# Miniprotein binders against USG-1 protein homolog (usg), part 27

Target 1, 336 residues: USG-1 protein homolog (usg), of Azotobacter vinelandii (p96199)
Amino acid sequence: MSPAIDIAIVGATGTVGAAIVEILEERDFPVGQLHLLASPASAGKSVSFKGRNLRVKSIEAFDFAQVRLVFFAAGQAVTRQYASQARAAGCMLVDLSGALPLQQAPRVVAEVNPQVLEKLEAPCQVTSPASQVVALALALAPLRPLVRWRHLGVTACLPVSSLGREGVAELARQTTELLNGRPPKPRFFDRQIAFNLLGRVGDSDTAGHTGLERRLVEESRQVLDAPELKISVTCLMAPVFFGDSLSLAVQASQAIDPSAVRAALERAPGLELIEPDDCPTVIGDAVGQDVAYVGRVRTGVDDACELDLWIASDNVRKGSALNAVQLAELLIKQGR
Short names: E, the ipSAE of ESMFold2; O, the ipSAE of OpenDDE; V2, 0.75 times the mean of E and O plus 0.25 times the DockQ between their complexes.

## First folded at step 17 (miniprotein)

Design s3 (from r4 with F9L A12I W16L; at its last look DockQ between E and O 0.16; V2 from the best seeds 0.00; counts 0 for: pae E 5.6 > 1.5, placed apart)
Fold by OpenDDE base, look of step 17:
Structure s3 (fold): chain B 336 residues (1-336), chain A 97 residues (1-97)
Amino acid sequence: as target 1 above (336 residues)
Amino acid sequence: SEDQVMELLYRILRILFIAFRLMRQGDKEGAIKKLEEAKKIFEEIKRLNPDDPEIKELVKKIDELIEEVKRGDPNALEKVEELLTELFEILYELMES
């Protein structure tokens, strides 16, 4: 058994932080002391771990020298504020926010590019990429031997939980108001999200791209080891509480064999292929599962060089918390 | 955990929307089957929260709804909408905590 290590989870009161606690327990991770950290405003809450109630502490008063591993699950601003301090204390870092530069904390999906971990210098810093990148990389990585990609088109339907608890609360509230015959009175969103699709997530830059869309491009190139891959991304907000839904269109240099693609996907780790007569959904299949679901595997209507896929994935579990824990497991196994 | 209860409530919501659709289509048998599925999930929530009066009331409401659908009560559709509303309110409260 690997020796127990002391761990901190930053953002333990958030959806992803709570899921990390749960997954550490489910996987019997070799945890010594578990330190749950949050903002001062969220401190004082209790979280159950292995039948014990652990008190959430303020991050401002925490000495990172007490732990060997830190999960950053509290958004980019918190990672930027405390990551340097944690590193100076000798901590390994698993960032889920994406705040650390690509070169300082490579993006890793456990089933796709685990070999990157072997090259990291101690104390190791790694990023669990955006949940949409985890999902698309799980589906595309097995196809690398079969398909030479020229272009990847992605339409990502994001759940409101991708924006944290406030997004979830807003959709719930707006839906309740509408069902009661009242106007939804938007607060967190600038408009109605209930029963509506928002064609943009976050603010657009001068070129019309959002920060998330740019992140998805950069992180996908790194995880897939495809620096020259042309990627088009549209992120939209769906009136869905949990789960990422992705439509992928891959343009290849040659005609694609759908049977070979299906056979590769059936053997892919962290992925389940849904049969052609069905279609995976976030609520029906992916939410609460440890794998992403891929379906609708087909070539283009009139282009044999196009591969089209549909993916449903749990943005909180496999897309975030589980991948982060798997990265930590791999680092420990390597004697880091 | 609150998260487990929320997950179960979302499953119920999904089932109730299906049941509502089936009722509107005149598929009484299909609707009853879905409502029975929802009832099982409510009973699971109740098992996890045996002292929660709100959950007890929801279990009662789903039982009453099943009987109304069996009778062909014209108000059964409205009761599904009411139950959906109540579930969203509970979900909202759980998310704010």
Scores: ipSAE 0.022, ipTM 0.368, lowest interface PAE 4.5, mean pLDDT 90
Fold by ESMFold2, look of step 17:
Structure s3 (fold): chain B 336 residues (1-336), chain A 97 residues (1-97)
Amino acid sequence: as target 1 above (336 residues)
Amino acid sequence: SEDQVMELLYRILRILFIAFRLMRQGDKEGAIKKLEEAKKIFEEIKRLNPDDPEIKELVKKIDELIEEVKRGDPNALEKVEELLTELFEILYELMES
């Protein structure tokens, strides 16, 4: 019964863009005309949608007045280049890159802060935050009534797919080289990633933090509505193809009851608790799923006011494409 | 065309990880659906490389795997792992060329 909406997907040939197309079909989103956009180099490819093959078009010549909703899934440079044009044409924007300012395009996780969408002035701009922020927010939001947070420590183990197809290809190549008894020759990374951990993702600024680490701090504060929360983040690259794995250490002002935490997590939307005496993994649990997985719920070894958690989440689906489609669903529910 | 084959192999890699998860969770119908998706992509790669015996063999292995999953064969999970290993070898060879 919802009226059909004309949609553009920018970055439709990338992993996340393709997942958006798939999810729109799976969830029977009321799609009118669907315009698949990419760089001129990628134009001409075909993508299947509801049994039809849709031709990918170049974004350069596209008139955004043809659509009501745009997903930006092609990275920050593309969003910076085209978002103003799309907004001027009256489009609602769901950006996945994080290029739009926090105050202009707030970060929203569908199960955590959906009320933010109700306050947006038309034409709406919203950001689906970094996949790691989606995951941590799903786990931490249900705990706000139980604890007063003082500090959050995050170690995020990123899969090579977070850097695109070249990251995936290099892990595969280096793994094969090593298993065949050959020295790996890094091409995309500056050193060996196979059977290794790289304790930095991207370049550090003068204070020693990467752009991604600063993004996670900023977005987590907004999504959790916790502007004063102190957050420390380390993002590392793990030799894993798909799925984010996160270690969270939460410092509270009072002693934590792990049983109450587990009860809250069991009822939390978008989240599944895996316990007792087990832990979630990306390959065994999270990849391909519509929920994030949490486990290893325990207090600190020497501190009853510390809570430690482990999260596994699909960085492509729940952490990116699915959350973005859920935001669009909420916007059309408002009649926008 | 080499970039096309690489992109198709990346799609298969993700699909096979999803199929592996579904099989471990006992979702036979979901796993079969994903394996059929992977098969279609391998058929496209075979069309682009019609005289490559490695690609032809992979299509046969996917067909056999789908039938094993339908029957509930206990070896089906091991076969997915073998297919992933072969996919990594093909990706390695393409990266070296």
Scores: ipSAE 0.107, ipTM 0.601, lowest interface PAE 5.6, mean pLDDT 88
ESMFold2 (binder alone), look of step 17: mean pLDDT 83; pTM 0.814

Design s4 (from r4 with V5I I45F; at its last look DockQ between E and O 0.78; V2 from the best seeds 0.00; counts 0 for: pae O 2.4 > 1.5, pTM E .761 < .8)
Fold by ESMFold2, look of step 17:
Structure s4 (fold): chain B 336 residues (1-336), chain A 97 residues (1-97)
Amino acid sequence: as target 1 above (336 residues)
Amino acid sequence: SEDQIMELFYRALRIWFIAFRLMRQGDKEGAIKKLEEAKKIFEEFKRLNPDDPEIKELVKKIDELIEEVKRGDPNALEKVEELLTELFEILYELMES
């Protein structure tokens, strides 16, 4: 039995932070005192937890010595600003933003590389990787004994919820405008997202890659323990409210046996293989679930060394908040 | 506030999609649990907008829907679909004003 621990959630009013609160309750995590933190502008909001109303506090006024565990769910700038202070107070950190260096706060997917947590120096810092990395790692890690990877191609179709509640509201507003025969008025995006695809998410650097695309490359290599793997990534914004959809193209150095791949995927933790001749969808399958869904397992049209897969996963739950809570559960189980 | 309306819409829409899937799959108990969560969200909408008759009606409709699902009413799925349109219109009206 694990003793109760005092927890702070930074970004508690955001979509992922709220999901962490919900999952802590659902899983009966041994929560002592729960401190919900946000910007001063968001302070004063009320959040229900186990039948009680908790008031959201300003992070600026918060003394991290009050807690043992901190979830950082408020974006990279906030993590950069407060992570050192929380660590200096002796807190374990689970960062969801990716702001902390890979060596300082390794990326961990609970079902893929949990042994990394055993080697962390106290006070522990760990990162729950980008939701797309959680999804692809769940599908690819079981295949490592079967496939000598040469290259990985990723097309990630991101939902507007990846940009938070404002992204969701914008898609809803533009959809309503168009269906009522009115011109859409972008407020959050710089153009129409309803009934459209935006082939870039975030700003690109001088070499043409976005920060998220570079993050996916770096995090996937670390989580899969494949530092030499070459990865090509395109992240696009799809007119979808919830759920990551990923197209994976794996190039191997030898012919791939699809039956062996399917058998490995059927046994894989955190993953559900969809029936043959079907395709998982985010709405029909993944949203609200604790597993990622994989399907369309096939070799290339003219290349037995290519393996193609489709993944649907809940970007907020399995890909973010749930993985983060699972990491906290593993840390507590170790007595950390 | 506008931020709170966006948060409530986000939560309601997400739960609607989950409940809809559970109903299509025949998971009656799961669907009821999600509809009860949606009811709490609609009640928060009502608290923020106490004089809005559409929001009051939405709260009544979710109560009726929960009872229909418990009884196994074959029309419950169609009624869930109709509530989605109302949710979008309410959000648009509140955000536009």
Scores: ipSAE 0.531, ipTM 0.814, lowest interface PAE 2.2, mean pLDDT 89
Fold by OpenDDE base, look of step 17:
Structure s4 (fold): chain B 336 residues (1-336), chain A 97 residues (1-97)
Amino acid sequence: as target 1 above (336 residues)
Amino acid sequence: SEDQIMELFYRALRIWFIAFRLMRQGDKEGAIKKLEEAKKIFEEFKRLNPDDPEIKELVKKIDELIEEVKRGDPNALEKVEELLTELFEILYELMES
């Protein structure tokens, strides 16, 4: 058995932080002391771990020298504020926020590019990429030996849970209002989200791209080890509580064999292929699962060099918390 | 507080969708486990709102649902959907209150 290590989870009161706690328990991670950290406003809450109630502490008063590993699951601002302090204390860092620079904390998906962990200097810093990057990388990585990609098109349908609790509250409230014959009153969103698709998530820059779309491009290139890959991304907000839904269009340099693609996907770790007569959904298949689901595998209507596929994935579990725990497991196994 | 209610609701909603998936997939044991987790959240709602009759009824209904799933009642899936609707209604009332 690997020796037990002391761990801190920053953002333990958030959805992803809570999911990390659950997954550490489910996977029997070698946890010594578990320190749950949050903002001062969220401190004092209790979270159950292995039949014990652990008190959430304020991050402001926490000495990072007490732990060997820190998960950052509280957003980018918190990571930027405390990551240097945690590293100076000798902690390994798993960041889920994406706040750390690509070169200092490479993006890793456990099933796709685990070899990157072996090259990290101690104390190790690694990023669990955006949940959409986890999902698309799981589907595309097994296809690398089959085809050379020239372009990747991504349409990502995000759940409101990607915006935290306020997004969930807003969709729930607006839905309830409409079902009761009342007009929805937007509070968190500037418009109706219930039964509506929002063609943009977050603010756009002067070129018309959102920060998330730019992040998906950069992180996908790194995870796939494809720096020259052209990537087009559209992120939209769907009236969905949980789960990422992705439509991918890959332009290859040569004609694609769909049978070879299916055979590769069937053997892919962290992925389940759905048969051609069905289509995976976030609610029907992906939510609460440890794998991403891929379906609708086909070539283009009139282009044999195009590969199209559909992905459903849990943005909280495999897309975030589970991948982060798997990264930690790999680091520990390497004696880091 | 509104924040506490929303946190409990968010957790319950996630568990509920997982339970519903598990039921549709025929994983009875998994579904029961998730419904028991949801019950704990409903009990916490009840603790925070001890005089709310709708929350009291919701706790009763989830207990009944767990027993129906244990028995393999074919109507258990419909009841999951009904309880989800009731949960949304209760949330709405608590937020407008």
Scores: ipSAE 0.202, ipTM 0.689, lowest interface PAE 2.4, mean pLDDT 90
ESMFold2 (binder alone), look of step 17: mean pLDDT 79; pTM 0.753

Design s5 (from r4 with M6L I90L L91I; at its last look DockQ between E and O 0.81; V2 from the best seeds 0.00; counts 0 for: pae E 2.2 > 1.5, pTM E .792 < .8)
Fold by OpenDDE base, look of step 17:
Structure s5 (fold): chain B 336 residues (1-336), chain A 97 residues (1-97)
Amino acid sequence: as target 1 above (336 residues)
Amino acid sequence: SEDQVLELFYRALRIWFIAFRLMRQGDKEGAIKKLEEAKKIFEEIKRLNPDDPEIKELVKKIDELIEEVKRGDPNALEKVEELLTELFELIYELMES
């Protein structure tokens, strides 16, 4: 058994932080002391871990020298504020926010590019990429030997949970208002989200791209080790509580064999293929699972060099918390 | 705090969808486990709101649902859907309070 290590989870009161606690328990991670950290406003809560109630502490008073590993699951601002302090204390960092620079904290998906971890200098810092990048990388990485990609098109339908509890609350509220015959009054969103698709998530820059769309491009290139891959991304907000839904269109340099693609996907780690008569959904298949689900494997209608896929994935579990714990497991196994 | 209760509801909602999936897939044991997890969250909400009759009633209905799932009641799935609606109403009421 690997020796037990002391761990901190920043953002332990949030959805992803709570999922990390759950997964550490489920996977029997070699945890010594577990320190649950949050903002001062969220401190004082208790979280159950291995039959014990652990008190959530304020991050402001925490000495990071007490732990060997820190998960950052409280958003980018908190990571930017405390990551340098944690690193100076000698902590390994697993960031889920994406706040750390690409070169300083490489994006890693456990099933896709784990070899990147071996090259990290101590104290190691790694990023679990955006949940959409985890999902698409799990589906595309097994296809690298089969297909030379020229272009990747991504349409990502995001759940409101990707924006945290406020997004979930807004969808629930607006839905309840409508079902009770009341007009939905937008508060968190600037418009109705219930029964509606929003064609943009976050603000657009001068070129019309959102920060999330740019992040998906750069993180996908890094995870897939494809710096020259052309990627187009559209992120949509869907009236869905949990789970990422992605439509992928891959343009290859040559004709694609769908049978070879299916055979590769069937053997892919962290992925389940749903074929041919069904289509995976976030509610039906992906939510609460340890794998992403891929279906609708087909070539283009009139282009044998196009590969089209549909992916459903849990944005909280496989897309975030589970991948982060798997990264930590790999680092420990390497004697980091 | 209102914020704490809303976070608990958010967690319960996620677990509820997982339980619902498991029920549709015929995983009775998994569904019961998730419903019991949800119940614990609602008990915590109840602890924070001891005088709320709607939360008390919700906890009771979840207990009844767990027993229905244990018995293999064919109506248990419909009841999960009904309770989801009640959960949304409770979330709404808490947000407007």
Scores: ipSAE 0.217, ipTM 0.691, lowest interface PAE 2.1, mean pLDDT 90
Fold by ESMFold2, look of step 17:
Structure s5 (fold): chain B 336 residues (1-336), chain A 97 residues (1-97)
Amino acid sequence: as target 1 above (336 residues)
Amino acid sequence: SEDQVLELFYRALRIWFIAFRLMRQGDKEGAIKKLEEAKKIFEEIKRLNPDDPEIKELVKKIDELIEEVKRGDPNALEKVEELLTELFELIYELMES
């Protein structure tokens, strides 16, 4: 049995932070004192945990010496501002924002590369990668022994919940406006998202790539232990409330055996392979579940060396909060 | 506050989608569990808006729906679908105020 540990959750009032609280309770994580932290504007709110109401505190005055483990579930700026203080106090850090460098806080997916945690120097810093990287790594890692991948093409269809509760409300509001014959009045997005696709998420840099696209490339290489893998990524915003949907096109050096691929996927941890005559969806399958769903496994139309897959995964649960809690579980089992 | 309304809507909508899937799959016990979670959210919305008759009616409808699912009412799925429309309209009006 693991002894109880004192925990802080930074960003506790956000969607991922709230999911972490829920999952800590569901999994009976050995929580001692639980400190819920947020901006001063959010301080004083109440969150239920194990039948008690916990008050959210301002992060500005918090003394990190009170805790052994910190989840950073707010934006990158908050991690950049406070992570050094938490580390200096001796805390283990699980960052979900991706703000910490890959070398200092490696990206880990619990079912894929957990051995990375065993070699971390104390106090341990680890990153739960972008939710799309969690999903694609669950599907691709089992296939690495079968073929040498030369290229990975990713189209990631992000739900509006990836931008938090404001994104969800905006899609609902625009949908209501349009169905009632009212002109859409964008407030959170700069244009109509209801019944539309936005082919870019975030601002592009001078070379035309968004920060999220670069993050997916870098994190996928690290998680898959594939530094030479060439990866192209397009992230788009879909008019979908919850769940990541990914199209993967991988190119190998030799012909791919689809039966061997399906056999590997059937036994892959954290993953469920859908029946060959079906396709997973985020609403029909993935939302609320602890596994990612994969389907549409087939070789290329003109190339037996290409493999095409479809993935549906819960961006908040498996892709974010659950993986982060699983990393914390692994760390405390090691006596860290 | 606006932040509180957004959080309650996010949670309600997410639970609604999960409950709808469970009902379509015939998982009655799972669906009841999720609808009970949704009820807690609707009760909180009611507590924050105690004089709003539309919110009071919404809370009453979720109570009735839970009992209908427990009884095995064949029309329960259609009623879950109707609650989604009401939820969208409610959050739209609360955000405009």
Scores: ipSAE 0.542, ipTM 0.829, lowest interface PAE 2.2, mean pLDDT 90
ESMFold2 (binder alone), look of step 17: mean pLDDT 83; pTM 0.808

Design s6 (from r4 with R21K; at its last look DockQ between E and O 0.15; V2 from the best seeds 0.00; counts 0 for: pae E 5.9 > 1.5, pTM E .790 < .8, placed apart)
Fold by OpenDDE base, look of step 17:
Structure s6 (fold): chain B 336 residues (1-336), chain A 97 residues (1-97)
Amino acid sequence: as target 1 above (336 residues)
Amino acid sequence: SEDQVMELFYRALRIWFIAFKLMRQGDKEGAIKKLEEAKKIFEEIKRLNPDDPEIKELVKKIDELIEEVKRGDPNALEKVEELLTELFEILYELMES
């Protein structure tokens, strides 16, 4: 058994932070002391871990020298504020926020590019990429030997949980108001989200792209080791509580064999292929699972060089918390 | 955790919609089975929130509904719709707590 290590989780009161606690327990991770950290406003709550109630502490008073590993699951601003301090204390870092530069904290999906971890210098810093990148990389990585990609088109339907607790609360509230015959009053969103699709997530830059869309492009190129891959992305906000839904269109240099694609996907780690007569859904299949689900594997209507896929994935679990824990497991196994 | 409650609630909502579909299709046995599954989830939510009076009342209403469906009460379908609205209210409150 690997020796127990002391761990801190930053953002332990958030959705992803709570999921990390659960997964550490479920996977019997070799945890010594577990330190749960949050903002001063969220401190004082208790979280159950291995039958014990752990008190959430303020991050402002925490000495990072007490731990060997830190998970950053409290958003980008918190990572930017405390990551340097944690690193100076000698901590390994697993960032889930994406705040650290691509070169300093490479994006890693456990099933796709684990070899990147072997090249990291101590103290190791790694990023669990955006949940949509985890999902698409799990589906596309097994296809690398079969297909030479020229272009990837992504339409990502995001759950409101991708925006945290406030997004979930807003959808629930607006839905409740509508079902009670009241007009939905937007608070967190600028408009109705209940029973509606928002064609943009976050603000657009001068070129019309959102920060998330740019992040998905950059992180996908790194995870897939495809720096020259052309990628188009549209992120939508869907009236869905949990789960990422992605439509992928891959343009290849040659005609694609759908049977070979299906066979590769069936053997792919961290992925389940749904049969042609069905289609995976976030509610039906992906939420609460350790794998992403891929379906609707087909070539283009009139283009044999196009591959189209549908993916459903848990944005909180496999897309974030589970991948982060798997990265930590790999680092420990390497004797880091 | 609040997130566990939300996940459980979402699963329950999914099952509720299936139960409602089955009721509309005239599948009484299937509907009862799904309502019982939903009830189990709400009992787990209740276990996680033992001091929440609304969850306690909801579980009671689900039990009453199951008995109404068993009896073939013509108003059971309407009650399923009414409870769906109440479920979203409870969900919202659980998320704000």
Scores: ipSAE 0.021, ipTM 0.457, lowest interface PAE 4.3, mean pLDDT 90
Fold by ESMFold2, look of step 17:
Structure s6 (fold): chain B 336 residues (1-336), chain A 97 residues (1-97)
Amino acid sequence: as target 1 above (336 residues)
Amino acid sequence: SEDQVMELFYRALRIWFIAFKLMRQGDKEGAIKKLEEAKKIFEEIKRLNPDDPEIKELVKKIDELIEEVKRGDPNALEKVEELLTELFEILYELMES
């Protein structure tokens, strides 16, 4: 029997927060009282849960002693501002923003490194990693016994929804402007994103890497338990509304057996392998689904030690909200 | 408020893409469920914008589409595509306002 647990969702009016509410209902998570929290500007909105309308409350007025579990789905600044209050009240934290340090709130993908949760001191703090890390880890973890990894190359094509409501609105506006023969007027991006690719997401540091690129490197190493793995990452913004698309190039120390790789991917949890004559897409396959999709599995053109593959994944559901709920399920199962 | 309408529209657009995918795959039952979810969101948008004739007409068309899908109407997929165009036009106008 799974006893009910009182829950707060910070960022409940955003797409990820709403997806957490939906998934808690769909999976019949043992929810006691559910408190939906947002900024004061978003307070007062209603969200449906199990046929009832729940009123969104301001996080500023909330006493975290009322709940045992908190999902932080609003952004790094909000997590930094309120996480210590929630922890001091004894709450378990599942952060989706990545604001908490790797050592204090380890990054966990439910199908990949769930054993990390067993080592957490109460009250537990865990991070659902960047959606791109969730996707790549699902595909690479099954391959761990097959190859000795030397290098991982990642090109991550991010949807504008990764930047929230404003990103989606700007792609839609610019697309409509151009199709109606009008010059685009960028407001959220500093240039045209419609019918274009932006080879950088966020500001670069002095060495030329963005915060997100460094985050993907650090989180991938932790999730894959590969602290010495060399990882090269480029994150680009694609003119796509929803869904992450990733190109992965893996270099190994020995020749890779593609049939063994495909067999491992066929059995991998949280993952669906696409037929060899096809390629997964975010719209055709991944959006709205509980698995990541992998395809284009092949060795290098002239290097049997190279493995190349493509991933399509829902950045909101599987890559964020679903993984976070799965982490909460695992914590409850452990009696935490 | 305008912020509430834009947030609801953002979520509805995502659900619409899911419904479209399910219809292309022949999963009529799944598509109906997602169209009903999208309808509920647009009903909320309509309540917040009772004077907008395009939103009112869109909700009516979604109702008709759901019935067409239930009936197995061969034109339902084309209607989903046509309504997607209307969704983008409405979103564009809300952003320009």
Scores: ipSAE 0.081, ipTM 0.579, lowest interface PAE 5.9, mean pLDDT 88
ESMFold2 (binder alone), look of step 17: mean pLDDT 83; pTM 0.812

## First folded at step 18 (miniprotein)

Design c03 (from r4 with A12V)
Amino acid sequence: SEDQVMELFYRVLRIWFIAFRLMRQGDKEGAIKKLEEAKKIFEEIKRLNPDDPEIKELVKKIDELIEEVKRGDPNALEKVEELLTELFEILYELMES
ESMFold2 (binder alone), alone request of step 18: mean pLDDT 81; pTM 0.775

Design c04 (from r4 with A12F)
Amino acid sequence: SEDQVMELFYRFLRIWFIAFRLMRQGDKEGAIKKLEEAKKIFEEIKRLNPDDPEIKELVKKIDELIEEVKRGDPNALEKVEELLTELFEILYELMES
ESMFold2 (binder alone), alone request of step 18: mean pLDDT 81; pTM 0.764

Design c05 (from r4 with A12L F42L)
Amino acid sequence: SEDQVMELFYRLLRIWFIAFRLMRQGDKEGAIKKLEEAKKILEEIKRLNPDDPEIKELVKKIDELIEEVKRGDPNALEKVEELLTELFEILYELMES
ESMFold2 (binder alone), alone request of step 18: mean pLDDT 81; pTM 0.781

Design c06 (from r4 with A12I F42L I62L)
Amino acid sequence: SEDQVMELFYRILRIWFIAFRLMRQGDKEGAIKKLEEAKKILEEIKRLNPDDPEIKELVKKLDELIEEVKRGDPNALEKVEELLTELFEILYELMES
ESMFold2 (binder alone), alone request of step 18: mean pLDDT 79; pTM 0.756

Design c07 (from r4 with A38L)
Amino acid sequence: SEDQVMELFYRALRIWFIAFRLMRQGDKEGAIKKLEELKKIFEEIKRLNPDDPEIKELVKKIDELIEEVKRGDPNALEKVEELLTELFEILYELMES
ESMFold2 (binder alone), alone request of step 18: mean pLDDT 81; pTM 0.790

Design c08 (from r4 with W16F A38I)
Amino acid sequence: SEDQVMELFYRALRIFFIAFRLMRQGDKEGAIKKLEEIKKIFEEIKRLNPDDPEIKELVKKIDELIEEVKRGDPNALEKVEELLTELFEILYELMES
ESMFold2 (binder alone), alone request of step 18: mean pLDDT 81; pTM 0.782

